# Ledger of designs, part 15: VHH binders against Homocysteine S-methyltransferase 2 (SAM4)

Target 1, 325 residues: Homocysteine S-methyltransferase 2 (SAM4), of Saccharomyces cerevisiae (q08985)
Amino acid sequence: MARLPLKQFLADNPKKVLVLDGGQGTELENRGIKVANPVWSTIPFISESFWSDESSANRKIVKEMFNDFLNAGAEILMTTTYQTSYKSVSENTPIRTLSEYNNLLNRIVDFSRNCIGEDKYLIGCIGPWGAHICREFTGDYGAEPENIDFYQYFKPQLENFNKNDKLDLIGFETIPNIHELKAILSWDESILSRPFYIGLSVHEHGVLRDGTTMEEIAQVIKDLGDKINPNFSFLGINCVSFNQSPDILESLHQALPNMALLAYPNSGEVYDTEKKIWLPNSDKLNSWDTVVKQYISSGARIIGGCCRTSPKDIQEISAAVKKYT
Short names: E, the ipSAE of ESMFold2; O, the ipSAE of OpenDDE; V2, 0.75 times the mean of E and O plus 0.25 times the DockQ between their complexes.

## First folded at step 6 (VHH)

Design q5 (from a2, 19 letters changed; framework vhh_lunsekimig_d3; at its last look DockQ between E and O 0.10; V2 from the best seeds 0.00; counts 0 for: pae O 6.9 > 2, grease 29.3 > 24.2, placed apart)
Fold by OpenDDE, look of step 7:
Structure q5 (fold): chain B 325 residues (1-325), chain A 119 residues (1-119)
Amino acid sequence: as target 1 above (325 residues)
Amino acid sequence: EVQLVESGGGVVQPGGSLRLSCAASGSTFSEYALYWYRQAAGIERELIATITWGGYTYYVDSVKGRFTISRDNSENTMYLQMNSLRAEDTGLYYCAARTYSWGDEYDYWGQGTLVTVSS
């Protein structure tokens, strides 16, 4: 049976919380794919052998990743296209034309859909503008962020995703800057014709990476009023501290009580920038059970994991969701 | 981390050729995108050539058809073959390496090698 449109499904099931997948990049890396590159988890798809050889090792790895997240209880999953802007791809791969780029995206989406099946929901994943310069965790877009043409950056990927009926949701992940957020929110249905969500990149102090408060973000949305794109479906946080994520989400909920939210934090591990490794966080305060409960109480409708989360984490999330919904 | 050392610079006549080398040490060479920059006197440093970790090359228009960037991962060395040199090619040439790790960008630079094109 064909899945219901996401919007309809959630409307028909007001208590339903969807379980999102976890750290795809992490899983691929753990399984032998080097994701530390300019196009990150898109890297296996750049090789023609991925498509021409059914016995490709990387092909198998990606399939298994999706399968493991599915088995863990994921109900909505992402394409591995976080760092797959036309800019990033054309500057760092042999793909240099829009046609080739579109072909790549189409292949990735098709492959992803095939992996997860028709009953699961698929997110077209889009990283922030800052991702191409590694600024999604600093929010520093330079001296004149207001003059950045964000649309031109996103346009190729957006146009592709808008046309792809295999996608159920477009995800703007890890947005770290208020100017970028404003830009995205300014786009009408002609630019964003599919349901979409915005994940905010928030640091431990509870503000956007550029220093913007959740209240300020909420005000931006409130000020838009009826001018807001009707396809704007979720606001939330991703790639954020596990420990602080509940409070951050609650702050959004308080400011925007009618907004459907989403949350997929990091596992709690800490990245050591000097050693360039992820370290266990001995200060992990809560369990997934506690955190998920809090998310649900704060209006989350989609819950998953981000960096360093595994299928095991998703299992715990899934169990918690079932427990509290 | 990676250390970069340029070599091969010198004085050459217009129309001549020169081959620069950039030797890397301290990390897996294949994990880096590599770049050649140059800086003429009184002018800001400019990117002139790029080779990605996969071996894909890019050039600025001013050097297209004349310069060739390449890498040998087995030798941890990048090269810049410069042909049909012009006076405007004079400058300090820098090699650079870039790597990425989960939202972090890391750039490494050599000390530079001087290229002088003069009659």
Scores: ipSAE 0.020, ipTM 0.319, lowest interface PAE 6.9, mean pLDDT 91
Fold by ESMFold2, look of step 7:
Structure q5 (fold): chain B 325 residues (1-325), chain A 119 residues (1-119)
Amino acid sequence: as target 1 above (325 residues)
Amino acid sequence: EVQLVESGGGVVQPGGSLRLSCAASGSTFSEYALYWYRQAAGIERELIATITWGGYTYYVDSVKGRFTISRDNSENTMYLQMNSLRAEDTGLYYCAARTYSWGDEYDYWGQGTLVTVSS
């Protein structure tokens, strides 16, 4: 009938690995929605015609994206909300008030749930603080990142997602900075009352984008011990180098062997700056089959794709998950 | 690949104004997020302002309300209007540009232009 709560499902099925969807922003761009905007892939939802016109072209495109990922084998999917912070929306769109913002989030979550049905899991996706200044891939938050009030930045989106029963998991994606990570880990159940995960933005040589090592991150988690929010369900890596991601995830596993992990790397394509196109990587060292096998051995419970990963990539991931579980 | 060249630095008195320019070579200027950094003597380079490819701006607290970042994609140029300058604004000002590649984002840097705020 209806799906089991995610925590219960995974406890009942300790070897299960859920297949996550792929790169929604780049997929929407490939389908004709211009996402080059301060709110990124939120842009189709801003217009009332998206909601009022069942035949809207943008509505059709977004529905087809969800359907294509479902048909490829996705079992857990994300709301299209990576850049949907209150600051980003209220400063860059006609949606200005908290009331309007909450209505936007509710509609996006409802739409996503309707697209995927009641039997699939839905993640409320939250991008990092650094995304609003395009620094999620450097971790450079300025001179005093410890003084940033991360809670106030995230609060409107968190309060909305905490009470939305159509979501099964909250995902903090692409976290590049140790102070932001510490802030999220410091939030108790009054702030984060739903299961959540933290996805790290990691440099190809195995450190967080701000230079923090995986061992230092593990130590922060160990030092918190029993004080850590019991809703903290997964740690992982996302939007990281395809070829290096298995070794990075294994480093986390070695440092935190009892932590449930997740991984969704970028595709292995390489950008040709002169032609402004994506090309196959001629130096391919890994396939999805190999990478997924390694993720599973490192304890991953959710595996999918990030930037430029298509339904074809998810199909390959799904096949590998079936093969190795 | 983009090459960045700053200009407009100089000596001003406290309370004065300067406008910095960052000229870019390359046909992809409109696709970059653009940044101003400042380096005071003896400290590391610090981010002070951002303008994204979509026009969204961010400022650190120390310059908010006094500095304005802008871009003109048709001229391949970014600007920093600096008003109400203070002695602590003295430093070497760099522009930077960033584009997204899969997982390995690239920063491009200018050579810097010196701003000195003194009587």
Scores: ipSAE 0.072, ipTM 0.532, lowest interface PAE 6.6, mean pLDDT 86
Fold by ESMFold2-Fast, scan of step 6:
Structure q5 (fold): chain B 325 residues (1-325), chain A 119 residues (1-119)
Amino acid sequence: as target 1 above (325 residues)
Amino acid sequence: EVQLVESGGGVVQPGGSLRLSCAASGSTFSEYALYWYRQAAGIERELIATITWGGYTYYVDSVKGRFTISRDNSENTMYLQMNSLRAEDTGLYYCAARTYSWGDEYDYWGQGTLVTVSS
């Protein structure tokens, strides 16, 4: 392998900040792929022509997206698997068996690795149970979220990613509910055998979508103590308000000063639902230079972008990381 | 943009049954996850049932085994079959929809239909 194991690389380089890619789903949408589907950004991979015909338009678009993020300075990139749970895939595509599902995930990981090469890190991306029911931005899992069998929901994707040596890190994104966070943190090394991170879905005022505070999250982590999987490597925030994100990450740093952090916010663009267009950030309170500087000051080790972040945004993030590290 | 209209509310005896309907217009609701929410007097609006486009269902425990959510994508209609109704099921029932598109990230809501369980 050209790359060192991620844990060793970061230990050897304690001040290194890795640049993450941008928002794949929104970038694919910007490039003409319709992603308004329960499997979201995974949709181009469902067509067999993507795999059998190397000249397919969708295959070219996905390759060009990865290449553009690499050219912008991305050093760690995600598989296109945010809404790719076994339930999501088996309910919304022709795939009906675990064998077919495992083949799909293996092919997506192989494709991502082939696009980025052996010297870049690859994250196996996993969305929350809440994303399956479109509640990742509310955290509203009903009155008894503790009764949800999160393990059975995640199990097929986890078992696949645990076995795949092409992955360096597992990323749980946009976790919006404390009971889902507690479930993930409670899974042992037999369930989560690779380094992993948890990205939190938070309100602009800095609480988890379900209303849980950063102090309450810190208390959950302290209460679990030695029961937490030792592969838990980063905690952070993603798909969060651009302007408020530095203060939110700092509040997390204050609550958990020894935790390695990550952040990848939305672009700050706002969607006009009547005109069906994206408008630039009207407030323009922050630049990527300012936001990245503040993230680094709060202890961020991985910085990137989420919804509506493009290769241009990643280029600006990369420049700021180089400037402040 | 989707518009949602609920119907089927009314007065029913304890232990009785009622079926609510939610009709969608304005866009193809096959691209939406759909929900039933309930609001009782003095209580915050609560999620009680959900159905995804692929047909996955989730219920809160208070209604599990008594209520059944379903959808007919060809008719742009969602249903809530309510059995073994209790006094605590009294409230305004709202249907809601959320698209899988990040560009339309807001929930769309109906106006609500009143269910009264009384003897």
Scores: ipSAE 0.564, ipTM 0.817, lowest interface PAE 2.0, mean pLDDT 88
ESMFold2 (binder alone), look of step 7: mean pLDDT 78; pTM 0.776

Design q6 (from a2 with S30E E31D T99D S101D D104T; framework vhh_nb_b201)
Fold by ESMFold2-Fast, scan of step 6:
Structure q6 (fold): chain B 325 residues (1-325), chain A 119 residues (1-119)
Amino acid sequence: as target 1 above (325 residues)
Amino acid sequence: QVQLQESGGGLVQAGGSLRLSCAASGSTFEDYAMGWYRQAPGKEREFVATITWGGYTYYADSVKGRFTISRDNAKNTVYLQMNSLKPEDTAVYYCAARDYDWGTEYDYWGQGTQVTVSS
């Protein structure tokens, strides 16, 4: 294996910060793939021609996206599986059985690994239950969120990723609700047998989307103590406001000073609804150089981009990481 | 940009039925996930039901089996069929739209429609 196990590599290199890829869904949309559907960025993998025909237009686009992020400096990249729960796939694609679903996930992981090579780290990306109901940015899980069976929802994807040795890390993204966070933190090593992280979906004012404070999250983690799965490796924030993200990450660092952190915010672009285009944020207060420097100061070990972040953004992140590490 | 207008609320006896409609205007309706929320006096706004752009539906446990959400993309309208209504269902019902653009919060809300269920 060309790469060391992730935890060993980071322990051997205590100042190392890994550069994560950018927003795959928005990047594929920018490249002409229609991702506006319940399986999101996974849609090109549903067509059999993607797998059978190496000249497939969608296959070339996805491969070029991975290559462009690698050329930009990405060192750890995600599988294209944010909206790829068994429920989402079986309800919205021709796939109807667990066996077919496992084959799809295995093929996606194989494709991602083949694109990035053996020297890069690969994250098995898992979106929240909230993404399935389109509430990952509100955190509104209804009146009885404690009654949601998160384990059954995540189980097929978790069981698949646990068995796949091509994955280095499992990433739970945009978790917006305390009950979902508590559920993930309650799962022992038999359920989560690989290193994993939890990326939080947070408001600009620095609280979880459902209103839970960083102090309340820290208290949940402290109360669990040694009961927490030893594979819990990073906590962080993703798909959050570019301008506010350094202060939010610092708040998390202050609440949990011994926790390894990660951050990958949105690009800061603003959508012009009249012209139907994305414009640079005229109120953007910071550069990637400044934001990355602040993330590193707050204890971030993995830094990348979320929605509307392109290879150009990752190149700027990579340059800043090299400058400050 | 999407604008939402609810209709179909009113007074109904317990055990009765109402059908709420939400008409969307302004941009492409088919690209939005649509939901219904409600707020009773002195209570927080609570989730009722959502329908994805793929047509799949999710319900709060309190309304499951009694309420049905549906959409008609040709009419740019989402519906909430409310059966077996209870006094506890009394609230202002709000229609909400969420753009599929991940990383951007587009929560468009209607003005609300009052539903009153008498014992």
Scores: ipSAE 0.006, ipTM 0.366, lowest interface PAE 10.8, mean pLDDT 86

Design q7 (from a2 with W53Y E105F; framework vhh_nb_b201)
Fold by ESMFold2-Fast, scan of step 6:
Structure q7 (fold): chain B 325 residues (1-325), chain A 119 residues (1-119)
Amino acid sequence: as target 1 above (325 residues)
Amino acid sequence: QVQLQESGGGLVQAGGSLRLSCAASGSTFSEYAMGWYRQAPGKEREFVATITYGGYTYYADSVKGRFTISRDNAKNTVYLQMNSLKPEDTAVYYCAARTYSWGDFYDYWGQGTQVTVSS
């Protein structure tokens, strides 16, 4: 069945909430892929055996991950391209040219589309400048963040994704700094010709990692007014504390009541840095049922999971979405 | 898991140079991005420089052209060469290791080394 353009589908179905997939990087790590490198979850795609050998172990693992998220109820899924900027790829893999880079991205998008089929939506996932410099959880871009050339950093990946009709949506994830957010919002339709969203990286106290408030972010958007790219379709939060995320999304809803929102928080598990293991949160106040209900009340149209969210988490999200819509 | 130990700090006159070293122990040093941060009295910790797993470098604008970060993966060591030092560079300098794995959110920090630049 042919799918409608995403924004039209959601406009025609105003109560529909799409279930997003879970944390691909952490899920691949759990399945035995070593993702501790600058290209993160893209690492299995760098090996030519992934493409040339249909029986490749890594190829099977990635396919099974997509299939498990689909079986859990995911309706919109991401390409495995969070740390796949031209800079990250060309500095940390054998790929050195724009032609080779474009071939890699095209193959990853084709692979993702083939895994999910034609009736599901596909997001071209783009991580922040902060992920490349390992600052996506601090937002610390140095003394003069306004002087960073964000456009040149994003340009090769943006140009590739803009041309790819297999993508329904471009997702900028874990944006932790106001100057990077302003840069993305400044790009017109010639730069961002597809629907896109911005996922913010926020502290548990409800401010952007760099200290910018949700009210300040809302003011930037309001000040742009008619100059804002009409393809800007959703604003939201990701890689955020599970327990605090409903209140943070509600603060964003209060500041921007007409903005379509999205949310995909971490699992609520806590990492023991000394023992190197994930533990259940003994102070967990909320369930997925409670969190999803609150997200929907705040105007979320896409809900999923980020770090440490598995197919089981997505199944719980899917059940809650069905219950409250 | 990685343990970090800085050395090479001290007192230097304005315009002088110091080279900081950070020795890493534990597993898989080469999988970590390595960075230097500093904290002046009464101020928050600020970014100085980072070097990726592949050896590419990024600097805070305040130190660009004066400081050079480098690494020796065979020796599990990262260095910060500091030239043309200014009194405002006075701070405790911390070595940090960051994994690109989302399964390890914690930056590993050294104990810090004091750098004092006299006017």
Scores: ipSAE 0.012, ipTM 0.480, lowest interface PAE 7.9, mean pLDDT 87

Design q8 (framework vhh_nb_b201)
Fold by ESMFold2-Fast, scan of step 6:
Structure q8 (fold): chain B 325 residues (1-325), chain A 120 residues (1-120)
Amino acid sequence: as target 1 above (325 residues)
Amino acid sequence: QVQLQESGGGLVQAGGSLRLSCAASGFTFSDYAMGWYRQAPGKEREFVATITWGGYTYYADSVKGRFTISRDNAKNTVYLQMNSLKPEDTAVYYCAAYDYSWPGTDYDYWGQGTQVTVSS
């Protein structure tokens, strides 16, 4: 193992901030891969030709994406598995068995590790229940969200990632609902045996998509206390407004001053719903330099990008991290 | 001025077949995923089938092996071939267009619906 265990590395280097990769789904879309489907950015891996055909265009594109993020300064990168639950895969692809599913996840993790090498950290990326039902930016889980069996939904992917020593960290991202957050925080070391983080899906006014405040989230964490899995390593925000994200992260820091944080916002581009294209945000108030400086002052230990963030964005984040650490 | 217009519904006996069509206009059809949903009287609207702009198809378990979704981008049309119809397939069938590239939003556009009635 060329790299130190992630928790040990960060404890030994208390000022270190790791640079995370950018938005893989939107970057693959920019590179010509059609990701509009229920398994999102995982779609190129579903074709057996990705694995067996050395001339696969999709394989070359995915590899070039990883290489470009590495060249930009990424130090910790994600597997391409945001909408890759067993339910999503088995309902939306030819894969029908747990054995086939485990083989798919193992091959994706192996591919990601081979792209980034042994010196970089690798996150097993897990999207929320909300992504499966297209509610990760509304948080609307229906009338009885407390009755959703989150554990059974996540279990096949969790069991696979827990056993894979090529992963350093499990990332639950874009969590938009308090009952899902409570479920994840309730899972003990037998269910969630690797270091993990939770990325929250929040409105620009700094509340969870379902309306839960940062103070209410902090109270849930405080109430659980020593019941919380000791592998819970970071809490943060992802796929949130670029301009508002520093204030949102600071509100989380104020509510939980001892919690290690992370942030990876959207690029600041805005979606034109009439033209169905992403446009530059002409009202962009902050630079990456300013945003990263503020994230670091709020206690962020991992900083990267989400939707519409490119290798150029990661290069700017990397430069700012080096400047302020 | 976006429009989705369904056709091909009607009355059919159990075991029969129908082919539904949905003609789309007012948007770049090839950039959208297309789907079929149905709603029986007194029941919630339920998913039937979807086809991505890349041609990947997904089906509700209740219709797998009996229904086939397809699209013709040159004609801006999506189809639902319904075979081995059952009385429980009786519903109004709706065509839908949606853009998965917009994070977290669901259906952009819906048609007016076409009635399918399957007699016992």
Scores: ipSAE 0.000, ipTM 0.206, lowest interface PAE 12.0, mean pLDDT 85

Design r1 (from m8 with N31D A33Y D52Y; framework vhh_7mjh_2)
Fold by ESMFold2-Fast, scan of step 6:
Structure r1 (fold): chain B 325 residues (1-325), chain A 121 residues (1-121)
Amino acid sequence: as target 1 above (325 residues)
Amino acid sequence: EVQLVESGGGLVQPGGSLRLSCAASGFTFSDYYMSWVRQAPGKGLEWIGRIYTSGSTSYNPSLKSLVTISRDNSKNTLYLQMNSLRAEDTATYYCAKGYSEMYESGWFDPWGQGTTVTVSS
């Protein structure tokens, strides 16, 4: 009757590939919400009118975005919480206490679950520490990245998501630095009690943003072996170059052939600096059909879109997934 | 029309200090986080830090001990204090309204010409 636990569902359906939603932040921006804020796509939820007034324009926009992704074929969707660390929220919004912060996250999860219904899977989205410092695409965490207290930074959001039964999966996305990856992989079941994945931020040459190779990442995982949290369910790439992403995912598959993978790249749109507009991806050789086929061949179990991906992109991903599974 | 006007650059000796200013107009300055970004000759853009609407700051860890960002909402002005300047701090400095990487290559359009800092004897 109710949806099966995600790991059980995928084990029972070994050929199933779940379609993930598109880029929520860029989609909300496209719909008129000003997301140029330290809490990014979470900004509409900060206003009390979002919660108290059913006629709220922002509430209707966010609900319509979820509905459009569902209608496009999304089967697993994210909470709107990429830049929603306690540090980011408490420093940039009226919310100042852990109690208020927990209430915000609980309300966002409740809203997301209500939008998607009980038969769809829900990811609690967590962005990297690098997003807080604007380094998620460079991976430059300074001279002493090993001294960054990643656990303390993630702890409030992580403790909230661990306790919320409306979430099926925790997603650490756009991780650009090996020390942050190692920190997440070091956390045991008492810290990460739900299935989780790690999405890597990688250069077009297939190395992590900080220069760490896929082979080095695979070696860290192999060295941990049985010590790895058994809830570590997927590894993949997100917010990466559309055209290069299939080869990068394949390199990860070759390094870790038994690891379940995921991928959700950027749209491939090109910014025209003269006209100040985004131009559509016109590369006919690298269509969603081609990219999705290659992802499935590399062992991807969840496929979606990141920055600048729309419901139309998700329709194309969904069609390709149905065609090749 | 959003406009940002950077000033305060110039020639400074190694070990010296300098304070840059950014005058903002055309938007409600107090509603936005603001960033400082720099570009050294022949290099890409380097994010320095940002200041939130609350007054809290986040810095590039490589630069944290060398810089301080502040704002005066009553004057619509953003500041960058730089201490212990080195030759590698030679760059054009830009302020930005809500600097963010929108794609893997980043997307950033500075609204001003920037202000040039040259660290040389």
Scores: ipSAE 0.006, ipTM 0.395, lowest interface PAE 9.9, mean pLDDT 85

Design r10 (from m8 with N31D A33W W107Y; framework vhh_7mjh_2)
Fold by ESMFold2-Fast, scan of step 6:
Structure r10 (fold): chain B 325 residues (1-325), chain A 121 residues (1-121)
Amino acid sequence: as target 1 above (325 residues)
Amino acid sequence: EVQLVESGGGLVQPGGSLRLSCAASGFTFSDYWMSWVRQAPGKGLEWIGRIDTSGSTSYNPSLKSLVTISRDNSKNTLYLQMNSLRAEDTATYYCAKGYSEMYESGYFDPWGQGTTVTVSS
């Protein structure tokens, strides 16, 4: 393959910071794709015309989005599979069998790899159980979160991604609850055989959405120690407040100084209720330079954007990464 | 054309209650998840909760004991019942089609004009 294995590449290049893509769901929405559905940004891939018609409008839009992120400087990109659990797909699309589901995931991974080429890294993106129940923002997993069978929920997608050699990294995004975090960290190499990261869904004041502190998370990781899957490669924060994110990442760095970190926050845009449009954060251009510098000083190895981040945001992140590395 | 029209706001005393309505037209209301969000003067958007096509609800935990979302598919109408109103509940309230709770900024398609609730003595 044209690229070195991700862990080896980063070990060989200890000062390298990889630029991640932006918010795919919001970017597809801005380009005219309706993503307001249970499978979210995966919706354009559900239509057979996406696959059979090379002139499909949705196919062109998704390909253009990947190309724009690459042109902006993205070096590691995600599959469009945030809300693509077997449960979400089988309940909300015509796909009803595990075989059909595996075919869908394989086709999406193939499409993403074909868009980005062989020299870029590809993340198999997995959203939390909380995203399926619409609680990734709140972390409210009900009265008995310890009774949730997280493994059974994730299993079909995990088994598919484990077998797919086009993926370099598995990314668990927006994990908002300590019991889900503990479950993922408990899975051994037979369950999770590829390098992976966990992105935390964090409240504005620097705690996990369910109220768990960064210090408590660090203690869970320290207590598990050598029992943690050796493929656990990065811990970070994603889809968090732009302005608060550098301090939150620094608190995680202080609690876990030897852990490789990542960060990809929301854009900081604000909604104008009278004009019904998203307005730029007035400090946006200055903020990315400052935020990226702070992320790098806190040990971030992968930096990108989440909700409402565009190719222009990724271009600014890329420029800042080059400036400070 | 897709339209969402919120109503039921107004001036209310602390401790009072209000029921907000959202009349939907231009789409098959019964096929979509619906959400309520609010914006206090000078503040960002705050997600209140959502209701799916079967009537199952999910709420912002900070507001769960104070609000109830319901829907009447025969009338293409979404409701937000609010109890024990406080001065901090003063905001413009919007209904939205879809999964606005997915991210901090939410995804709102489409937004109505909103209805303003002022809690003051």
Scores: ipSAE 0.012, ipTM 0.355, lowest interface PAE 8.8, mean pLDDT 85

